# Miniprotein binders against a2bj90, part 1

All scores and structures are predictions.

Target 1, 235 residues: a2bj90
Amino acid sequence: MSRSARRKTSALNTVLRVVEVFASIQGEGPFTGTYSVFVRLAGCNLRCPFCDTRYAWSLEAGKPLGVEELVEEIARYEPSLVVITGGEPLLQRHPLNSLVEGLESLGLRVQLETNGILPAPARDEQLWRVYHVVSPKDVPVRVPGAKLHPSWVDYARATGRAWFKFLVANEQHVREVAEYVAKLGIPRSRVYIMPLTPEKLDMKELLELHSRIASLAVKWRLNFSPRLHLLVQLP
Positions, changes and structure headers below are counted from each chain's first letter, unless a header gives other numbers.
ipSAE, averaged over its two directions, is called F for ESMFold2-Fast, E for ESMFold2 and O for OpenDDE. V2 adds 0.75 times the mean of E and O to 0.25 times the DockQ between the complexes of E and O.
[cut] marks letters that were taken out.

## First folded at step 1 (miniprotein)

Design t1 (at its last look DockQ between E and O 0.04; V2 from the best seeds 0.00; counts 0 for: pae E 8.5 > 1.5, pTM O .660 < .8, placed apart)
Fold by OpenDDE base, look of step 1:
Structure t1 (fold): chain B 235 residues (1-235), chain A 86 residues (1-86)
Amino acid sequence: as target 1 above (235 residues)
Amino acid sequence: SPEEIEEKLKELEKYLEWAEKLIKMAEKLGDPELLKLAEEILKFLEEYIEEAEKTGDPEKLEEAKEKLEELKERIEELKKELEEKK
């Protein structure tokens, strides 16, 4: 590789397209209630009809930020967890590995949110060391193109650092999730069901939906993920 | 690979069907937000078609392009109808 090609590859590995950086409480999954800095990356390989972050779908919606500058910005919040989310963070896999390296060098814990379409981290990636919450969109909601990459099951077994968070609206969806995870050999202890919230639910409807899905989680012996941020009106 | 192209085309077809369902729902409900979502899906499909053209399967891409243009026309008609009802 020429010195010019190495410089271009190094520059591409040091810049992320970032929509927003903010501090809040992690509202979802195994880290619910954790004081977190959220890094929302731009670009998504899906167009989910229920997406609450549609503004992050285009790469152009993100500003280019250097990894070093972003690490410094995150560190100023003194987070208990760094949550990397977006559209799909793994679309920016190379600079994302550099970001994780920087954050881990400061002793910060990192959690990735992903739709699971792209391959799980390899052993040589910095991403191998972080926590992953995989949100499949093929079951039960059947978003086109949302097939879970098989490597996430292997990664979950090898590391114990992955959980699977499924969007559900009713008992039929919970049944489909239970059958799907059984077929893939995903341990039920790693499975979360979360309310699929349509737009424009009032607080009463939101609470009722949470109650219903939580009861189904108990019935089906699955973990429950709230949408805590919606319930407590945080970002 | 030819198999990867065929899988991508099947994904494209599913997105087109989904966009069409959103348009029909927008027509039925008079919901401009569903219409915007359909437009964003169609824009994604355009980018996807342009990428698929570089990989060399022309016939199924042409059918997808024709369907894409049909759906764009229906979106523009529905926008006019929604503006006239305001």
Scores: ipSAE 0.013, ipTM 0.322, lowest interface PAE 8.2, mean pLDDT 85
Fold by ESMFold2, look of step 1:
Structure t1 (fold): chain B 235 residues (1-235), chain A 86 residues (1-86)
Amino acid sequence: as target 1 above (235 residues)
Amino acid sequence: SPEEIEEKLKELEKYLEWAEKLIKMAEKLGDPELLKLAEEILKFLEEYIEEAEKTGDPEKLEEAKEKLEELKERIEELKKELEEKK
């Protein structure tokens, strides 16, 4: 075992390709309103028509950052929540587990955002202990290749640390989500419906869509997720 | 309508581009789950092309079919490479 061989393996385990790190408010899901630091990882295994972070699709969009350096940078913000997002963060699974270990050693609360195509964390992964918001893209608007890995439902049952968030535009979409989650055995308390926002909504249209989807959430007894950061014009 | 057919052809080309980028990413990361995903996308695109052939322009679809077969072959090559490293 030469020094360069150990260095090569360690570099792969301790480096993430990161698009951006910034402070803002978590605008979606169960932690809506929380002062957060967002870590957007490069790379995505989907090309959703409605994606508003297309600049994170390619791994080349990210800069290589050491995990220890990243932990220190995040900690300086004194966040109430660290949100790991992307792209699809699980494409960088191994160094992501190292990042989570570093953040948890400082007592920082971590949430992962994932499209759920890659498997849920195993019991021996650091990611097992963090919170996950899973956004399947195969219902109601199907994106090619967007099949939820069944391990996410098992993980949610075993840990209580996963929620499922669905983009919807109308009541037919909500009906499809309701049928989907019932088939998978996902309890309503773990399900969020969120407005599917086209790129070109003005504020009046955005508020109207929020009102419509919120009303449907009440009608269908599902949780509602805003896109709060859009409403208050934060990143 | 002709407009709907042209929109479908444009969408097909975009998905083929995405599939190719996903395969390149799977190669760089050495991740067999990404190859599985790429294969599922290509199967979806095969069905999409077959339906478009029934109502579309076969000449325009031939280039897309050639690209799709190229990507399928690349996936099989990468599967073998990843299996050999096990």
Scores: ipSAE 0.012, ipTM 0.411, lowest interface PAE 8.5, mean pLDDT 84
ESMFold2 (binder alone), look of step 1: mean pLDDT 78; pTM 0.728

## First folded at step 2 (miniprotein)

Design t2 (at its last look DockQ between E and O 0.23; V2 from the best seeds 0.00; counts 0 for: pae O 6.8 > 1.5, pTM O .541 < .8, unsure alone 68.554 < 70)
Fold by OpenDDE base, look of step 2:
Structure t2 (fold): chain B 235 residues (1-235), chain A 86 residues (1-86)
Amino acid sequence: as target 1 above (235 residues)
Amino acid sequence: SPEEIEEKLKELEEYLEWAEELIKFAERLGDPLLLKFAEEILKFLEEYIEEAEKTGDPEKLEEAKELLEELKEAIEELKKELEEKK
C-alpha cells in the first residue's frame, strides 16, 4: 500500500460526518431523563416515512469533524451520557470506534442509537463496550429494506448492554412486537415500546397517545419509552 | 444537474413505494395514524416535486406528478373507507 493510501485510510478512520452536536435530556429508552450530549451522524440506510431527522439521510448533510476535535467538543458539556445517533451511526463504524475509544478514555459513558440492520459490534471493536438501543424498523412498521440483524440478539445476551425499542401506534402493533420478541428469544425486560408520533400532533394528542401506549405497555408487560423531549419541549 | 435530478427521482420512487406500503398497511389495520403518515409523505413528495421543477427535467417531473396523483387518490379512498367505518 502506498503512503498516500495509508494516509487516506487513516483519515477515513479519524473523521466523522456530523450533522449536529447538542446538549439535552435523553428522552427515550432506558436512559430517559439523563443529561446527554447528542452527536447526530450523517447518512442513513433507511428512509423511514415517519423520520423526524430526514435532513440527516445524506452523508453530505454532515460536516467532516476529526475524532479528537469532536471528543474535546463533547467533553466541554460535562455530559452524564454521550448519545451517538443520526441517520444510521454504524454506516461510519470505523471512525465511530475511534470516537468511542476517545470518549471512554475520558471516563464518559456512551450510548448508541441504531436501526439494527447492520451487524452488532464484534468483541474486538470499541463499540462492544458501549450501550446500544436498537430500534428495529421491520416490526411493526415494516419499513422497506429493514431487517434486524440476528447478531443483535446474541450481543444482547452476551453483554447485557442492548435494549430493543419498537415504534407502535396501537394494540395490534404491540401484539406484533410481543410475538416478534418471543420468536427471537429477546427477554421482555429488554423491550421498550414507544409511541409512533406524526409530526403534526398537538400537545393534547401527544399526551393522549402516550397514555394509550403506556397502558398497552402495562397490559402486555413491556417497558414503555416516552418521547420525553417532545413532552417537555427540548431538542 | 441531470444526475442530481435522477438521484432525486429515484428517492421519490422509493418514497412512493413506501407510501403505497403504508397505505396498504393503514387500510388493513384501519389505522388513522398511518393515514396521517401517508399524508405527511405525500406533502413531502409534493415539496420535492416543486423543488425538482425548479431544476428542469420535464419527463421525470411528469412521471413524479402522475405517481403523486395516484398516491393522492389512494389516500382519498382510504379516508373515505375510514369515514365509512365510523
Scores: ipSAE 0.016, ipTM 0.386, lowest interface PAE 6.8, mean pLDDT 85
Fold by ESMFold2, look of step 2:
Structure t2 (fold): chain B 235 residues (1-235), chain A 86 residues (1-86)
Amino acid sequence: as target 1 above (235 residues)
Amino acid sequence: SPEEIEEKLKELEEYLEWAEELIKFAERLGDPLLLKFAEEILKFLEEYIEEAEKTGDPEKLEEAKELLEELKEAIEELKKELEEKK
């Protein structure tokens, strides 16, 4: 085997702890509506009361999968977008960079979802070229230890590859978000507000909350993110 | 470790403060959706306290339990008030 082929094989044999891989529609953020394959990585550095994926909190919830086999599994879905989520995917940063390399070698578009506590990608990481949706959990929700790492704002300005998404339930929350992003220098074109949904909402309540938050997004000149998968009852 | 326990107790305090703010907001705005979220926070806190009982600070744990019960009562009373209006 050539040295190049040997290095490629070694990188693709890196292991990720994966909770699930599935096809669905990206229901949130700038890529809403895109046919996607979701890769949910195990482990999270937060314990959010409103988390709808609590089954991914523990690293033990994930099965070890080789990057090479994971790339092949993802490719079989023929996705328009690969969404890497979790838990907190950046807890597995090194093998995640290997996965991104493999996916991009096949021309697959990649988006990462992160709570932004760990630093943004460095210029020499494969993750540098990936799209990121950063969901800070310290405003207006106040999850302890959830401070956004300042490198995400610098990364967003340098690359144009990051957006910031905030859970809100009312206008006071939107005001808090607006003050937060202004203080950090995040342009409102990069900001999404999204309904903060309790678990036990029926469809009528869910639609009413969407309408409320969408109206506030227009009023405050911010982008609106639905939770489309909930509205159309997809995973 | 003792440092990890202290950090978890600080997290508990911050969650309790946030839950209290949400309840006050729900009362001021008459907003039943904020009440539903406050209930989810309190459920999370009950689980968090149960986990912390293994190695937590007894003084902080007792104060947190008292506040949590007070907040649960406030939510139930406010739910009755909102239902009577509807």
Scores: ipSAE 0.094, ipTM 0.574, lowest interface PAE 6.3, mean pLDDT 85
ESMFold2 (binder alone), look of step 2: mean pLDDT 69; pTM 0.548

## First folded at step 3 (miniprotein)

Design t3 (at its last look DockQ between E and O 0.49; V2 from the best seeds 0.00; counts 0 for: pae E 8.9 > 1.5, pTM E .498 < .8, other shape alone 2.845 > 2.5)
Fold by OpenDDE base, look of step 3:
Structure t3 (fold): chain B 235 residues (1-235), chain A 83 residues (1-83)
Amino acid sequence: as target 1 above (235 residues)
Amino acid sequence: SPEERRIEELKKILEEAKRLLEEAKKLGDPEALKELEEYLEWAEELIKFLERLGDPLLLRFAEEILKFLEEYIEELEKKLEEK
């Protein structure tokens, strides 16, 4: 490899395509209620019809930001958690490992949101050390191409730092999730069900849906994830 | 019922989207077309599910899926006209 090719590869490992950086409350999963900085990365390997962040699907929707500059920006918010989200963050795996290294060096806790299509972190990656919320899109909603990579089950077992969050609309969806996680050997304590919300729900409909899905979570002995940010009108 | 009428409207939209897909196949990106076929199949399964349960929230979700498919077909058609 020429010196020019090595310089181009080193520069690619230090730049992320970022859509937005903002502070809010984590509304979803095991860290619900945590004051968090959200880093929304650009690019997704899916086109989910129910995606609330369609503007992040293109890599071109993100601005190029250096890892060091992004670490400094995040640190100014004094977050209790850094949430790496986007389209699919693991599409930017190499610079994302560098970002995690920078954040951990400051003592910041990091949580990744991923669709679980790409392989789980390897032991030599900085991503191995962080928390992961995996949101499969193959069950119960069958988004094309959304097959969960098996390595996430192994990562969850090895580290205890992964949870699985499933979008559900009714009891049939909750049954399908319960069967799916049982087949994969995922313990129920690591499984969250979350309301599948249409874009045009009013607050009354949103509350009723949350109540219904929460009751199903109790019935099926699964954890419930709210969409707390929607309920409290935060970003 | 109002819900049954809305399901029949969604079926018409689905059949129109299938026709547009077959037209797009003549000129299109094979990968994008395959993805759209899989989405149409999924939307059809969802409509069949709605016919059995009559869940109004799932009906709204099916409408969003069909609207997404229409928008995606229109974007594919534009990309085909530009080539």
Scores: ipSAE 0.240, ipTM 0.650, lowest interface PAE 2.0, mean pLDDT 86
Fold by ESMFold2, look of step 3:
Structure t3 (fold): chain B 235 residues (1-235), chain A 83 residues (1-83)
Amino acid sequence: as target 1 above (235 residues)
Amino acid sequence: SPEERRIEELKKILEEAKRLLEEAKKLGDPEALKELEEYLEWAEELIKFLERLGDPLLLRFAEEILKFLEEYIEELEKKLEEK
C-alpha cells in the first residue's frame, strides 16, 4: 500500500468513543486562559462524588468517531490548544495515541487531563510528547479505587510535561496535599490547588472561595488554579 | 441546620444501600454483591469527606451528592428486580 493509503486506512480502523467536542477557554491549571478545543472521551474508572462531568462516566455516553475525521473536525476550530479530557481518557489509550499522532502532524499543541491511575506514557508513545495535568483522587478526599501510579512522578521529572492538580476546600485539605506531594517527591512548582466548588454557587460565593484558596496557595507556596470558566460563564 | 439535615439524609440513604446489599445476598448474585460493596465503601468515604468539609459554602455538595446516591440506589433496585 502507498504511504498515503496506509495512513488513511489506519485512521479509519481506529475509533474513539467521544461524548462531545467544543471550543472554549481552558479554565484550569497551567494553560488557564488558552483558546482551546475540548475533546471529552467516554468512560471513567472512578465515580467521584465531586465530579462535574458525570454524564461522561459510561462508555455508552460516547459516540464512536474515527480518528482521522476527529482530527479534521478539531483542526477546523484552529485551536491554540487541544484538551483531551473525559471521563478518563487513558481507558481508550490505543486510539488516543493515534489521535495525538494526527494532531501533532498538524502542529497542534495537546494537553491531556487524567486521574493518574493508569501508567504515564512510555517513551515510544505519541502521548509522551503532550502535556498532562494529573488530578490524583486519593487526596484530600480518597475516592475508592484511586491510587496515583508512581510512573507519573518519574514522567514529570523526565519530561517537564506534567503538573498535579488537587481540589481543596480548606487549610486542612491543603495540609494533606502538601504532605502527600512531599512524600511522593513532587516539587511545589508542579502542584496546583483549586477550589472545590459545588454547582449553583453565585458569583459572590465563587469569588470568596477563589480568594480563600488563592490565599492558602500563597501561604503554602503552591500554585493556584482558578476555575476560570465558572467565573466567566463559559462551558 | 439545613446543611446538617442534608448530611443526615445522606446517612439514611447509605442505610438503604446496606439494606439492598442484604437483599442481594439473599439472591446470591456475586457480581451484584461486589458492585454493591464497592458502592458502600465509596459512600462511607463520601460521608467522611462531607463531615470533614466544615465549610457551609461547600455543603451544597450534600444536595448534589444526595441526588447522585438516590439515582444509584434506583439503579441497584432495578438490577435486583431484573434478576
Scores: ipSAE 0.012, ipTM 0.402, lowest interface PAE 8.9, mean pLDDT 82
ESMFold2 (binder alone), look of step 3: mean pLDDT 70; pTM 0.590

## First folded at step 4 (miniprotein)

Design t4 (at its last look DockQ between E and O 0.55; V2 from the best seeds 0.00; counts 0 for: pae E 12.8 > 1.5, pTM E .358 < .8, other shape alone 7.662 > 2.5)
Fold by OpenDDE base, look of step 4:
Structure t4 (fold): chain B 235 residues (1-235), chain A 106 residues (1-106)
Amino acid sequence: as target 1 above (235 residues)
Amino acid sequence: SPEERKIEELRKELEKIKEELKEAKKTGDPEALKELEEYLEWAEELIKFLERLGDPLLLRFAEEILKFLEEYIEEAEKTGDPEKLKEVREKLEEIKERLEELKKEK
């Protein structure tokens, strides 16, 4: 490969399509309450009917940003955590590994949000070192095209840096999650159930739903993830 | 209950939409139409949950699914039989109206 071809391939590995960058509180999963910078990447391999970020589904919805520029932007917020989210961040796996390297070089903690369809990080990827919250879409809601890649279970066992967050609306969904994680051999300590929320809930309905799902989490001996950002009216 | 009857009517209309979608598949984008069918099946599962739970939240999810199905119909209209997809859209709107009526009664 010519020096020019190596330079072009290196440049392609350093650009992300980014929808938005913002500071907020992590509202979900094991890092709930953490002051975080959110990096929403463009493009998704799913079309979830309950997606609150449908504007991120197209790669064209994101602006091309250099990894170095993005690291500098993130660092200005002095975050306690960097949350990489989007549609599906792992669609941009190569530049995402470069982003993680840049962020970790500054001593920043990184958490990835993923739907788990794409393979878990390999040991040679920078992504291997970060935290992952995997949100399967094959159970209980059965989103078309959703299937958890089995490597996420292996990654979780090997590293202890993965959790599985399931969207649930009722006790039947919680049962299906419990059966699913038992079948896959996912430890219950790594499982979160989170309220599946319609777009148009009032605060009373939202709180009642949280209470119901939290009670089911206790009953079924699973972890509960709030949607804290919705409860406190943060982005 | 009156609510159970309305849910059953919605289920019947979803079946009609599925039938129309099968016809639209003859001339439309096969992938977009396939995805639409899968979401119609998902909407039916949600209606079955509504029938069992009477949960107003599941009605809202049914509406969000129906809204999503519209977006897929719009995409399929770019490549498919526009007349057939229009009929499917009209039926989908009728279902939405019925879901809105169910919301107002609670």
Scores: ipSAE 0.018, ipTM 0.461, lowest interface PAE 4.0, mean pLDDT 83
Fold by ESMFold2, look of step 4:
Formats: structure tokens, C-alpha cells, sequence
Structure t4 (fold): chain B 235 residues (1-235), chain A 106 residues (1-106)
């Protein structure tokens, strides 16, 4: 009765809307090449036209899963990294902090992917201790509604646990990114430029764009991020 | 260049679509038309982005932009007045045809 009802209420209070959980390789950013489990949360506060995961835009696209059950499922993969992505994971901030707590209690390393519109973690959140890759959508290509919350720069400086990743197609874009990060005080070591890839780019075109952006990364002394999963055809 | 001229024609057609959408908004569902207006403004920004590139490989983004806009118009028609969106859809199709001409010249 009371004991059973309390546990069910507690489990419902720590529920996440999850689109999918799968194992793959992290193909982007500072952890490129790492064997990872991806947890895609439902809901997004943007409608980016280049989004590869439009099926995660609606909160209704997610299946409700209890945090304890999700932790157990993730652990069975024995990941080297747990990547929390989405939609925009910070739309489910409260139960997400509970998930992070559970994963960290098992010694699992966690990375969050975010568009940076919602504020960075506060010091008293479990999310404070995980790694973040922030992908602003207001430079060089502005997506309606996109605006990087300034707290992410403060968080990066305070913790050293955030990196900033930008989609670029040419040198003018790289110049705009360089100006943007310099104005915000983000050091080059925390900045990644990544190829802006159309949905149906063939392999030759994909490689040409990677080569162009990698050369620009060297020229501008920024980090380069591939879209490695596209090159090796993994999810 | 010929490519730059065709991209400028695309920008001008998008400007016409924006103006027609503003008129439709005066008599239509404010929420559906507001969403469409936001994405139309984004599409214009992306066209400016493509024009700054001057890169034929990225002209495919213009086609993806138009597909994206079409999806949003269809969604807005579910909750708004399809008659008010009719002119926007017709202009979008015209621009899609012009973009296809540009891609064939490449």
C-alpha cells in the first residue's frame, strides 16, 4: 500500500522521456572515437533545418523511462562514455540530474550535448561535474530562437569541462566563429569547427568538405571535429 | 556571375513571400502564421549565408531549405487557414523550380 505507492510516486517523479538508447562511436568533438552509449532525450527548443534527428523534436516522441531502469540499461553496454543528447536534453533538467547521479555512482563518464540556449549547470547540480559539448546555433548560421546563454562561457572558465563546437562551410564562417569566440573570451583550445554537411552529401563531397574544414582549422589554429560516424557509416 | 544572379533572384522571391505572409497573418491564425514567419526569416538568413559562400557544393542547402519550408507550411496548414497559406506555397514551388535550374547549370 503506502510503501508501494511511495516507490511508484518516486519513480514517476524521476522519469525521462527517451527516444532511443544505443551503442556507437562518438563521432564529433573532443571525445571523437570513444566507444559510447547514446541516450537521446525527447523535446527540443529549436527546429534546426540541418537536424539529423528531427524525430526527437517532440516530447511526445519519447517513451517514459524511470531513471533507475535507464541507468541499468546503460550499464549493461559497459560504455567508455555515456553521451546524453536529444533534442535538447536540458528541457528535462530535473530528471536528467537524477540520471547523471546514477551514472556517476557507477563510475561512468558522462558527456552532455546541448545547443546552449538554457543556462549552464549550477554548482549544486549533478550536471556541474560532467562534460559538455555546446553547439551554439546563432553563428555563423543563425537558427531562429537560437541564442547562447552567457553562463556557458562562465561555466567553461570555472570548470574546464565545456567545449564549443561550430558548424562551418568555408573560411568566412571560420572568421565569424573566430571573432565570436574571441569576443566571448573562449580560448582556441576549447573551440571546434566541424563540417556543415547537407543531408544527402555523397562520400566524395563529404571528404572534400572535411578536407576543406580541416585545412581551415590548421590555418586558424582551432580544433577540427569530423563527422566520423558519417565517414565510417555508424549511427 | 550567373550563379550569383540566380541566388539574388531567389532572395527577391523570398522577400515577396515574406510580404505576402505578413498580409495573410492579419486575417489568419496568429500562432501558425507567426511560426511560419519565423522560419521564413531564417530561410532568408540561410540564403544570405549561401550567397556569402559562393560555393556550388553548398547550393544543395537551398534545396534543403525549400524542403524544410514546405514541411513547415504543411504543418501550419493543419492548424491554420490553408487558403491564407496558398500564395506562400505557390511562391515556394516557383522558387524550388528556379533552384533546380541553377543546379542543372552546374
Amino acid sequence: as target 1 above (235 residues)
Amino acid sequence: SPEERKIEELRKELEKIKEELKEAKKTGDPEALKELEEYLEWAEELIKFLERLGDPLLLRFAEEILKFLEEYIEEAEKTGDPEKLKEVREKLEEIKERLEELKKEK
Scores: ipSAE 0.000, ipTM 0.301, lowest interface PAE 12.8, mean pLDDT 79
ESMFold2 (binder alone), look of step 4: mean pLDDT 76; pTM 0.727

## First folded at step 5 (miniprotein)

Design t5 (at its last look DockQ between E and O 0.76; V2 from the best seeds 0.00; counts 0 for: pae E 7.9 > 1.5, pTM E .541 < .8)
Fold by ESMFold2, look of step 5:
Structure t5 (fold): chain B 235 residues (1-235), chain A 83 residues (1-83)
Amino acid sequence: as target 1 above (235 residues)
Amino acid sequence: SPEERRIEELKKILEEAKRLLEELKKLGDPEAAKELEEYLEWLEELIKFLERLGDPLLLRFAEEILKFLEEYIEEVEKKLEEK
């Protein structure tokens, strides 16, 4: 009667609402510098004041694409990494698992970017086996409605496939992040701090902010994430 | 200093945004008004933090948040008038 496995693909879960697909360099987090194809999914469960991809907030911003068609398009780029981002990709969880299955069948490495409000993957999901960069929005800049689901910490400990990335602008923000991750039991090796960049910074300002945050990362013994794509002016 | 003058200007803009919030409450979208109120309180705390440190990059971030909130209020007002 009912399907016994969530991973089995059917026509009913093979469509995603996609804003854009493009090749670039992963500019943030543990895979910085990797030739990547970005898949930006439509829809978000937050309205962050500092979001630089506001055009992906609405589901109407995305076009429906079949998962098989999308896998073929991605494969033609011959990426070293497929980055699934958005909005919030986990709002389209079921067809997203189908996409991951297709990409993994071709041996493609996959990374998901998420705000961590929705739960971490279950063991029987294809998403269980991909890498995740989780960007909680409840510290240091507290976005109303944001709350990291506790399963992400458990997932990170169980799999080693999740990292936590935080936007910071100064040492007080870094202190708040350090306290937050300590309370949640997130080890320093899984934590990245990244420059909180206002819109339209010139290159001098951007480099100065990178230098400031990188120095703080060393001081606080945390990983540093650049926003490399901004430094090299790529999308 | 330039930072102190920018902070004072930002405070004036924040007070104007608070007046707009009160108008939003009168227009009858209490969920949007409460969300906006939380953003404004957070921005006010950020401005107090900036006064202690005088950080021009944080000032620009605070100004972006305020602009976001002003645009959000305008869009809500427009939707309510068109209905």
Scores: ipSAE 0.016, ipTM 0.450, lowest interface PAE 7.9, mean pLDDT 83
Fold by OpenDDE base, look of step 5:
Structure t5 (fold): chain B 235 residues (1-235), chain A 83 residues (1-83)
Amino acid sequence: as target 1 above (235 residues)
Amino acid sequence: SPEERRIEELKKILEEAKRLLEELKKLGDPEAAKELEEYLEWLEELIKFLERLGDPLLLRFAEEILKFLEEYIEEVEKKLEEK
């Protein structure tokens, strides 16, 4: 490999396509209620019809930002957690490992949101050390092209740093999740069910849906994830 | 019921979208046609689920999926006209 090819590969590993950076409360999963900086990366390998961030599906929707500049921007918010989300963050895996290294060097806690289609982190990646919330789209919602990569189950067992968050609308979906996680050998303590929400719910409908799904979580002995940001009208 | 009538309307729109898919296959974008086919199959599964459970929330999702498919078809047609 020529010196020119190595310089081009090193430069590609230091730039992310970023849609937005903002501070809010983590509304979902095991870190619900945490003051967080959200980094929304551009590009997704799915086209979920229920996606609330469709504007992030194209890589061109993101601006190119340097990893060093992005670490400095995040650090100014003094976050209790950095949440890396987007379309699918793992599409930018190489510069994302460099971002994680920079954030961890400042003592910042990092949580990744992923659809679980791409392989889990390997032991030699900086991503191995962070927290992961995997949101499968194969069960129960069956989004086209969605399939949970088996390595996420192995990563969860090896590290204890992964949780699985499933979108559910009713008791049949909760049953399908319970059967699926039992088949894969995922501990129920690592499973969250979250309300699947249409775009146009009023606050009464949203609260009623949360109540129904929370009651099903208790019945089925699963953890419940709210959509807290929707309930409190935060980004 | 009003919900049963709406499910029958969704089935008619699905059959129309399948006819449009066959036209897109003839116009020569097999990749766009394949992605649309996967969404139509998913919508068929959702309709079969609605018929079994009669969940008003899932009905709203079927309507959002249909709207998404309409927008997607328009984008594909536009890209075919630009070639």
Scores: ipSAE 0.018, ipTM 0.440, lowest interface PAE 5.1, mean pLDDT 86
ESMFold2 (binder alone), look of step 5: mean pLDDT 71; pTM 0.593

